# VHH binders against Beta-methylmalyl-CoA dehydratase (mch), part 13

Target 1, 351 residues: Beta-methylmalyl-CoA dehydratase (mch), of Chloroflexus aurantiacus (a9wc34)
Amino acid sequence: SAKTNPGNFFEDFRLGQTIVHATPRTITEGDVALYTSLYGSRFALTSSTPFAQSLGLERAPIDSLLVFHIVFGKTVPDISLNAIANLGYAGGRFGAVVYPGDTLSTTSKVIGLRQNKDGKTGVVYVHSVGVNQWDEVVLEYIRWVMVRKRDPNAPAPETVVPDLPDSVPVTDLTVPYTVSAANYNLAHAGSNYLWDDYEVGEKIDHVDGVTIEEAEHMQATRLYQNTARVHFNLHVEREGRFGRRIVYGGHIISLARSLSFNGLANALSIAAINSGRHTNPSFAGDTIYAWSEILAKMAIPGRTDIGALRVRTVATKDRPCHDFPYRDAEGNYDPAVVLDFDYTVLMPRRG

## First folded at step 1 (VHH)

Design U09 (framework vhh_8h5u_2)
Fold by ESMFold2-Fast, scan of step 1:
Structure U09 (fold): chain B 351 residues (1-351), chain A 123 residues (1-123)
Amino acid sequence: as target 1 above (351 residues)
Amino acid sequence: EVQVVESGGGLVQPGGSLRLSCAASGGSISSGGYYMGWYRQAPGNQHERVAIIYYSGSTNYPDSVKGRFTISRDNAKNTGYLQMNSLKSEDTAVYYCAARTYGSKWLSPYDYWGQGTQVTVSS
């Protein structure tokens, strides 16, 4: 047992602690093919090397969400193996473009701790940084997670709750694209609607549904190395709260992003994750639908060719989104809502 | 706004040494969030990353130059350096300095590039 890592409990974390997560991982063309197949993504940027090159990139890059899942998955054994719930994300900033053949590694710093009033659990706030083989930051985010205590009688640490940003400022976004109206192929991108054509408050039904399969879910969790017991271990979960494994919330994010092509085809990449909440559990057999709302339109300083949109995407299970299910008057989520995701995308402008 | 200017290039014999300098103006590379890189382009080849140094002082090199090239920076002088030893004919290229940011104040991965300095390794 001394040679094994059973995961950390709340009392194992310390403010200011740095955790270098095992192991670095090279992303291969095979990983990209598996990711594309899991979600059926139609976005031209990640599907077409000539399209990506027309925007000033070397080749088709790795999808922002695949970067997210790989960086996140590396933290699981140290941070969330004994987690009860992932409570939220803040300040998610994508940096250097990632290509097949790049190697990613992740390091986290504990930036806050608070024990819950039940004396059995606590919340750990971590700042995680993913880097490539050149030590360039590819993703930086804050996450907080509810973790079980090993001993309910262990003394509580000093309570420290970090200030969490509401959003990533537009001035902090990485904008790796150069857009030329003459070279941007609207037919290949899949839509004539550019940044200029969207309105704040506009709601977009992404129409289609996709049913989650058991094998699909297990392939996704294995691809990401997200070995959290609630997603991975049916023997344990058969006797757990739901009697079955729950779907990784990030899988729902990727399904919703893929569905959002229908209505947001020119949203080239996710530049920031401002917040995310997994509002209800999802399981294999559930059919996922999604809709989006434009929350803000932001000019990129010094740029006329490209802009940013702040978007809320809501995903539902077994519930089409033509009437935009979300929250009731009391602020309670519709029981069918499984994801409330606030993020920033980069989109060409007419210049 | 920030400008970087390379110097120290020239003609050198195989096995010789050169030190390139990269002076930044219009903004400080020591304020945090910046890292410095050296890149090169030989005729007919794509751009290649040669060395990186982060504001923390950590460095990275590709196998083609590892053990021969050393990157450093002087934050007080707002200047970066590339010490090149045991130069080979295949090191002949235009060398570019970049001051780039990917930290919590990301703007662009290619924010501030110099105009390049020619290094020629020939007898």
Scores: ipSAE 0.005, ipTM 0.251, lowest interface PAE 10.1, mean pLDDT 86

Design U10 (framework vhh_8h5u_2)
Fold by ESMFold2-Fast, scan of step 1:
Structure U10 (fold): chain B 351 residues (1-351), chain A 121 residues (1-121)
Amino acid sequence: as target 1 above (351 residues)
Amino acid sequence: EVQVVESGGGLVQPGGSLRLSCAASGFTFSSRSYAMGWYRQAPGNQHERVAIITSGGSTNYPDSVKGRFTISRDNAKNTGYLQMNSLKSEDTAVYYCATHYRGSGYLYQYWGQGTQVTVSS
């Protein structure tokens, strides 16, 4: 029927195409409470209005990753409903602080297309921008996704692969002027370790594990409106590659972020997503562990009270991280590694 | 040499009115990339958003000032305004003009030095 959207196939995308995704969504306090309950997050900034106000914010903001999931979820019907795999992220930059009651909408632009050698699939590179009701950018990022072709005999488009940034430069990070660490409460934050106390190359085991449940993941996927068949539709997936639904990679990001409180409690907000890879599939019943490495320490121009840390967080399934599993000598990911996530956090400093 | 400068603050009685101005130099509001907002800070309180006008001309206000304050801009004069009516003692604060960019993220790129508004008898 002409009235339904069965999702786009690789042939349906064109370079420079702009897609305004349906529908704008107001984020409620109920959405925030559900997100917090799904992951058990302990970060003080998003848990305590008095704490957030002591740092110069109006109230406890919405978690950066919930912003990410909602912005991302709006793209699914148009970009990735017929996707095989989300391949990666680059250049993710958070902007305006989002509060309960804010309305987000997403627009994407196709910035690259590459047909795979199999002639049955192709990769679509998309730059997505999430905005609030005041037209302030809350998040922009590049992702690329492998999508099925409707007709294997359809001609290939011109191959265009965009230059992917290795990281978001510190000069492009958003730090609201109103934010100040002058009244920072170390006891309420949960750690005495500030930006000054971390060293490049330092590795941190986040110790704890969390087991994924079917109902938990389905609730998360519904909250985000990420209705991709691989995550959502068991009737299709029980006859598919794994015989079961695959956990949304973003769910793993949020679990790993929540676990990282133990060791990174003062990494209060995510300012950038530099890259992310979902290296092996995860399923309900898997127990997720995580560890992090400090990749870089960056001064923010004009600020002595707040600095930026570039962090890699690695998540594993059914494998504790005391020995920091990652890649083997050949560069291949350990089979237990399910996430390789490179991001930049804002953290108070002593000055 | 990019800056914004506030003016129009002062002492006013409860129920009175003031118009604040925000003069921009080194850039132009006619650019689609610029949005403008008014923010306030009273002693002991956090910074509060008072009014925003987007690059497209849409306006937004918190409930504390909705119906009493109006934000506008004159692109030809490169000046933004905040019309403040039915002023209350709770409106006493230093008022700041700030600009931010659509498409580059919400960063308060240019902040003024502030203008004092005092509402008292």
Scores: ipSAE 0.000, ipTM 0.287, lowest interface PAE 11.3, mean pLDDT 87

Design U11 (framework vhh_8h5u_2)
Fold by ESMFold2-Fast, scan of step 1:
Structure U11 (fold): chain B 351 residues (1-351), chain A 123 residues (1-123)
Amino acid sequence: as target 1 above (351 residues)
Amino acid sequence: EVQVVESGGGLVQPGGSLRLSCAASGFTFSDSDYAMGWYRQAPGNQHERVAIISSGGYTNYPDSVKGRFTISRDNAKNTGYLQMNSLKSEDTAVYYCAAEFDYSTGWDEYDYWGQGTQVTVSS
């Protein structure tokens, strides 16, 4: 019917199209409590208003990944309701700090289209921007998604694949923190290891595992308003390839981030998402483990109190990470690897 | 252009073993993010999935074959396999190989199906 949004198919997208996503959403203290409960996050910045204030913030901010999930979820009905897979992220840059009570809205621009050689699917590249109530950018990112065609015989559009950045440059990072040795409480942060103490190539096992529960994931996908059928409609999915709902890949990102506290406690926030891949499906009942590698150490121009680390975090299912599973000699992912996530964190430095 | 071709079917005694092969052409497993699945159809029945392996190697099996069948893939050879052990008369069916987009949400969507290979378990 004309009154319902059945989602867009590949043929419905146009290069340069702007989509204003319904609906703006105020993030409440209740949303924060639910998010914290889903992941058990121990990061002091988002858990402690006095700790956040010691870094120059008004109060404990909304976690960067909760901002990501809410902004991303708003795009689902228009971009990915009929999607087969979210293929990747690039150029993810966090902007203005978000606090409880802030209202976010999302707009996307189609920046690329390519029909797959099967003639049944295509890839849509979108640049999405989340803003707060003052029209300040809180997050922008590029993602590309494989979407069904309504009619395999429909003509292919001109193929346009955007130039995807390898990473967000350090000069583009938003650094909202002011750090002083006198005000930074290492005991409350949970670790004595600061930016200076990490080495490029260092690998860190985050040790603990967390088992995904069915109700937990349903709560997560509802909190984010990610209504993609693969994540929440069991009636459809019990007849699908795996006979069950697939866990939202962003849920795995948040689980891995939470686990990374053990080894990266002073990684205050995620400033950028450089790339991310969901390499194998995850399901309720899977136990998620994670490990990280330091890819680069970057000075923030003009700052001696804080630096940036580029980190790869790898998440696995039902496989502890003491031996750092990733790719084999042929470049194939270990079957237990479910996430390959490349991101930039901000971390205090010794003065 | 894109196709998959099964081989290895045949007649086997109860308790025996067979290894089915699925050769892909016109696409590459490692480059395509395709999962490979094995499906079967016995006379008078609907088709059913007996195994799936994702692009990253995750496997899934229904209870009817779990522990007896093993799916694998060799991306360098662009070939998938189904090792069938402890075969029963109930396993008699035409077996189909399918290359399926990974994380597919539907049945028979965007899939490249082979022509099938007969497996008969008798006597």
Scores: ipSAE 0.012, ipTM 0.406, lowest interface PAE 9.0, mean pLDDT 87

Design U12 (framework vhh_8h5u_2)
Fold by ESMFold2-Fast, scan of step 1:
Structure U12 (fold): chain B 351 residues (1-351), chain A 123 residues (1-123)
Amino acid sequence: as target 1 above (351 residues)
Amino acid sequence: EVQVVESGGGLVQPGGSLRLSCAASGGSISSYDYYMGWYRQAPGNQHERVAIIYYSGSTNYPDSVKGRFTISRDNAKNTGYLQMNSLKSEDTAVYYCAKGEDSYLYGDAFDIWGQGTQVTVSS
């Protein structure tokens, strides 16, 4: 028998199966420096230890999206090594604050299976949980991924599609009890616009574009240990769907988040991922632009100094966002749209 | 609604050539929204993939036709082609055009099929 993991195929998954992913990983200052250099993030919370401490945190925390990428990457060898496409996310909830030196591990449960009509592929729905060294949940989320079948004649499993939440309720959001915006420094944060100043339905063009480089993306996918063959193996992908490697969709999420500083500088941390879709492929050489819409403003029970904003951020390739490209009248995405990301951020209020 | 229509089938002698066309129409389809393939079915057999072309222009063929068949695409016309050379009696089959919609999300799963066009190689 081979001592190697060739990845799982659709037939290898079973409803209710629990998978403990190898290996636990300590996040170091070096990992943070690499992540910061990939995206050029300007958010004060993750850039300045004194700023984070003024808000009641121990030090500058690990960026929520770096936590997401590391937790996600641990699932790849078991769930999506033979994947065709990662289809979406739902019910993403961030928990305990992560700091440099913390160790994360990931476990997934198969919560749904459906075979596609082609008889060659199926969709696997998984609920993944990332924990720190004290077994505190740092992130949980649902994703579904299309994977190949080993044998088209293998019998289909019972079709089970889970009920996916439309959003994470505000009552389920984690707001660290030590956090306080009482002495918030607007000048250091980079914007005078707080939670009170945004309006539901407001659209914000983040203006700038960033061009993806081959080495940048390979560094990103290595940092996250997202070794899915479509992102990693050019020898195979030269003869594949696009003749080249596809950019990891999470890389686009981080680029869009970084660009969103221009207009959303006081969006301190991501508390939830309500939904996300990667709507078209991205490649090295593409220039990513982004815009956001405020979907909801939510008061956090018991807090007057911090509120929650539900935000849609749309990313495009090679297309500036001054006219807010999204969907047409028929509901089809503009061909330039590569990301439709619905998430909840925590933002200071005037009290 | 996206649709595909085949044309160009017919009777041809062994060693001859034939060119099939597959025209895609309907919806807000751009060249980024699809990939195209050709499948064939001889009487009593399962469908066999003959050729595929991705948006990038990358192509794939089984050994049975490699070097004799060439798939191509005119992105401006949203039309795919299969050039068949050095035809053999064993190439006799109904040839189907298939298109993947939302190709980024659905891999090589083809969700739109044409009605087929008959190719007969006989003297």
Scores: ipSAE 0.000, ipTM 0.266, lowest interface PAE 11.9, mean pLDDT 86

Design U13 (framework vhh_8h5u_2)
Fold by ESMFold2-Fast, scan of step 1:
Structure U13 (fold): chain B 351 residues (1-351), chain A 125 residues (1-125)
Amino acid sequence: as target 1 above (351 residues)
Amino acid sequence: EVQVVESGGGLVQPGGSLRLSCAASGFTFSSYEYAMGWYRQAPGNQHERVAIITSGGSTNYPDSVKGRFTISRDNAKNTGYLQMNSLKSEDTAVYYCAADSLEYYGSTDSEYDYWGQGTQVTVSS
């Protein structure tokens, strides 16, 4: 039927194509409660309205990753319903603060296309922009996704691979003008370690593990409206490559972020996603551990009270991180590594 | 030319062991872009996945072979393996090696890019 959206295949995408994704969505306090229950996040900024207000915000904001998941989920029916894999992220920049009651909408532009040599699949590069009800950008990012072809004999488009940034420059980071660390409460935040106390190259084991449950992951994908068949449809997936549904990679990002409170409690807000890679599939029953490395310390122009840290967080399945598993000398990931996530956080500093 | 070639099949008694090999040519398993799997088909049965190993080294097995079969990869030799222990008569099938150009995938399709011709494994006395 012409009335149904079966999802797009590789040959349906065109360079420069703009896609306005259905439907705008108001984020409610109910959505926040559901998100909090999925991850058990302890970060004070998103847990406490008085804490957020002491930092100059109107109230406790929506978690940056919940914003990410909702913006991302809106793209799924048009971009990745027929996807094989979400390959990576680049240039992710958070903008305007999102509060409960705000309405988000998402638009994507196709910025690159590359047919794989198998003749059956291709990679679609998209720049996605989420905006609030006042058309303020709340998140923009590039992702590339491997999508099936409908017809292997369809002609390949010209190969265009965009120039992907290595990171979001500190000068492009959004720091809300009302935010101030002057009244920062270390006891309520949960750690005495501020921006000044971290060293480039420092590695932090987040210690604890969390086991993924089937119902938990289904609730997460439903909350985000990430209806990709590989996450949603067990009837089809039981006959697929893994015989079961795979965990949404963004769920792993949120689990790793939640675990990182233990060691990075004062990493208040994610300002940028520089890169991310889902290196191995995860399934319900897997236990996720995480560790982080401080990649860079950056001064924010015009600010003495808040700095930026560039952080790599690595997540593993069924493998504690006390020895910091990552890549070998040849660049191959440890088999237990499921996430390699490079992002920038805002943290108070001693001014 | 890109291909995979299976070897190591044969006749074995119940409870015995076999090691299947999958030699790749024209591409390498050391690339992050490739996953490798073993599949089997017995007469009268539909095609069944036996084992998968991703480019990052993660493995997956159905309950029918879990604990008995082990999939591995030797990147220096560009060869994949399936170690089959405690073989049962119901393991009798043609075993196919398959390689996919995708590093990480969540596809519902059981089709891989490169399939071998198959190697017969017969478990009987």
Scores: ipSAE 0.012, ipTM 0.354, lowest interface PAE 8.9, mean pLDDT 86

Design U14 (framework vhh_8h5u_2)
Fold by ESMFold2-Fast, scan of step 1:
Structure U14 (fold): chain B 351 residues (1-351), chain A 123 residues (1-123)
Amino acid sequence: as target 1 above (351 residues)
Amino acid sequence: EVQVVESGGGLVQPGGSLRLSCAASGFTFSDYGYAMGWYRQAPGNQHERVAIIYSGGSTNYPDSVKGRFTISRDNAKNTGYLQMNSLKSEDTAVYYCATDEYWGPSDYGMDVWGQGTQVTVSS
């Protein structure tokens, strides 16, 4: 039937095309409870309303990554239902604070197209914007995705590859917190280490591992409405490439973030996603470990109470991170590396 | 032209070992995006995946061969391998090397297949 959406193929995208994604979604306390239970997050900002209020917020906000997953999930039927691979992220900037009861909607603009030499696939570059009910931007990011062609003989579009930013500049970060040293409870936060205590190049093993469960992952991808066939449809996927459903890469991001509490407890929120890559697939039964490196320390202009850290978090499967696995001498990822995630967090300072 | 060619099949006794080779041309297994897998088919059955190595080097095996089969690559020779140990009569099949230029989430199978090599496990 003409009434169904089979998803878009590479030929269906046009440079400058705007796609308003169905449907707006109100985030409920139930969504928050489920997200917290999926990852066992210990971050005080999103767990404690009194803690959040001590930083100038109305109440405990929605976790930055839950905002990311909901905004991203809305794009799936239109952008990536016929996708082969989600290739990367750039320029991810979190904006207005999101609270339970807020309604989010997502719109994307096609900013680049490139047909691959195989003639069977192409890469679509999209700039996606999530807004709340007052049209305030809560998240914007660029992603590029390899999408199947419907007809290998269809003519290639003009190749347009956007200039991707290396990072979100510190001047573009939203800093919604007011930190008072007298009111910041280090014991409740879970660590005595603040922005001043971290060093560029410092590597932090987050120690613990978490095993992915089949039902747990299905709850995650349903919560996000990331309905891509590879995550949802075992009947099709048991005969497909992997013979089983693949774990959503964003689930790995949230697991790694949760594990990073052990070493980065005072990283209040993610303010920016500078880049991210899903380097190898993960499946139910895999045990995820993580480690982080401090890439940069940035002062927030006009602020002495809070700063920004640029962090790389690397996640591995079935491999503890005490020796910081990453890339070999040839630039190839260690076989156990499943995530390379470069992001900016906000952290209180000893002002 | 992107191609793979299998070799190393033959007759082997139960409990024995055999190493299959998969020679690649028109691409390198160390290039980003190339996954390589081994598949087998016995008469009357559908293809079964027995090993896969992803572009980043991670591997996966079904329970039927886990601990007995090992997949690897030699980038200097642009050749993939399947080391098969503790072979059983149930392992008798035509073995195929297959590759694909992508390794991310997809409903596709492998898109470049070799011609196959026969492995017979019998006394």
Scores: ipSAE 0.000, ipTM 0.321, lowest interface PAE 11.7, mean pLDDT 87

Design U15 (framework vhh_8h5u_2)
Fold by ESMFold2-Fast, scan of step 1:
Structure U15 (fold): chain B 351 residues (1-351), chain A 121 residues (1-121)
Amino acid sequence: as target 1 above (351 residues)
Amino acid sequence: EVQVVESGGGLVQPGGSLRLSCAASGGSISSGEYYMGWYRQAPGNQHERVAIIYSSGSTNYPDSVKGRFTISRDNAKNTGYLQMNSLKSEDTAVYYCAAYDSEFTYGLDYWGQGTQVTVSS
């Protein structure tokens, strides 16, 4: 029926196409509570309204990753319902602070198309922008996704691969104007280690492991409205490649972020996603561990109280991270590595 | 380099009027395709959104100022204005102007240094 959307196939996309995704969504305190419960997140900024207010914010903001998941989820029916794999992220920049009661909407633009050599699949490059009720950008990012062709004999489009940024420059990072770390409470934050105390190349084992449950990742996927069939539809997936549903890769990002509190408690907000790759599938029953490496330390122009850290967080399944598993001598990911996530956090500095 | 500069602040009596100006210059802001907003912060209080005007000329206001404040812009000059009428003591704050990128780019917000508005007899 013309009234239903079975999802788009590769041939349905056009370079320069703009898609306004249905539907705007108001984020409630209930959504925040559900998100916190899924990950057990302990970051003070998003857990405590008095703490956030002491830093110059109106109240405890919505977690950057919950903003990401809601913005991303709105794109799924139009972009990736029939996707084979979400291949990566680049140029992710968080903007205006989001609070409970704010309404988010998402629009995407197709910025690249590439048919694969098999003639059966293609890669769609999309620039997505999430805005609040004031049309202020809260998040923009590029992602690319492998999508099936409906008809292998359909003509290939002109190949256009966009120039992907290696990172979001520090000068493009959003630091809310009212924010100040002048009266930062180390005891309430949970760590004495500030921006000054971290070293480039330092590796941090986050120690703890969390086992994923079926009901857990289904609740996460529903909260985010990420209804891609590979995560959602067991009837289809039991006959698929793995015989079971794959956990949404963003759920792994949030689990790794929550685990990173142990060692990075003062990494209060994510300002940018420079790159992200889901290197192996995760399933219910897998136990997720994480470790991080400090990639760069950056001064924020005009600020002495807040700095930026570029961090790589690696997540593994059923493998503790005391030996920092990552890539072998040939550059191949360890089979236990499920996430390679390169992002920039804002952290207080001693001034 | 993009700069945003506020002007027009001062002391005014309750029930009075004041007009703030916001001049944006440099970089990509010169396209006129950005939107502008006014925000305020009183001592001991949080930042509050006051008014937004989009490149189309559409506007939004919170209930606290709706009907009393009017935002406008001159796209040729990249200048925004906030006309404040029927001022109350509760309107006393530092007022900040911000210019926002409404397009798909990495530049989001450019903030001024603020201008003090005091409503007192």
Scores: ipSAE 0.000, ipTM 0.133, lowest interface PAE 17.9, mean pLDDT 85

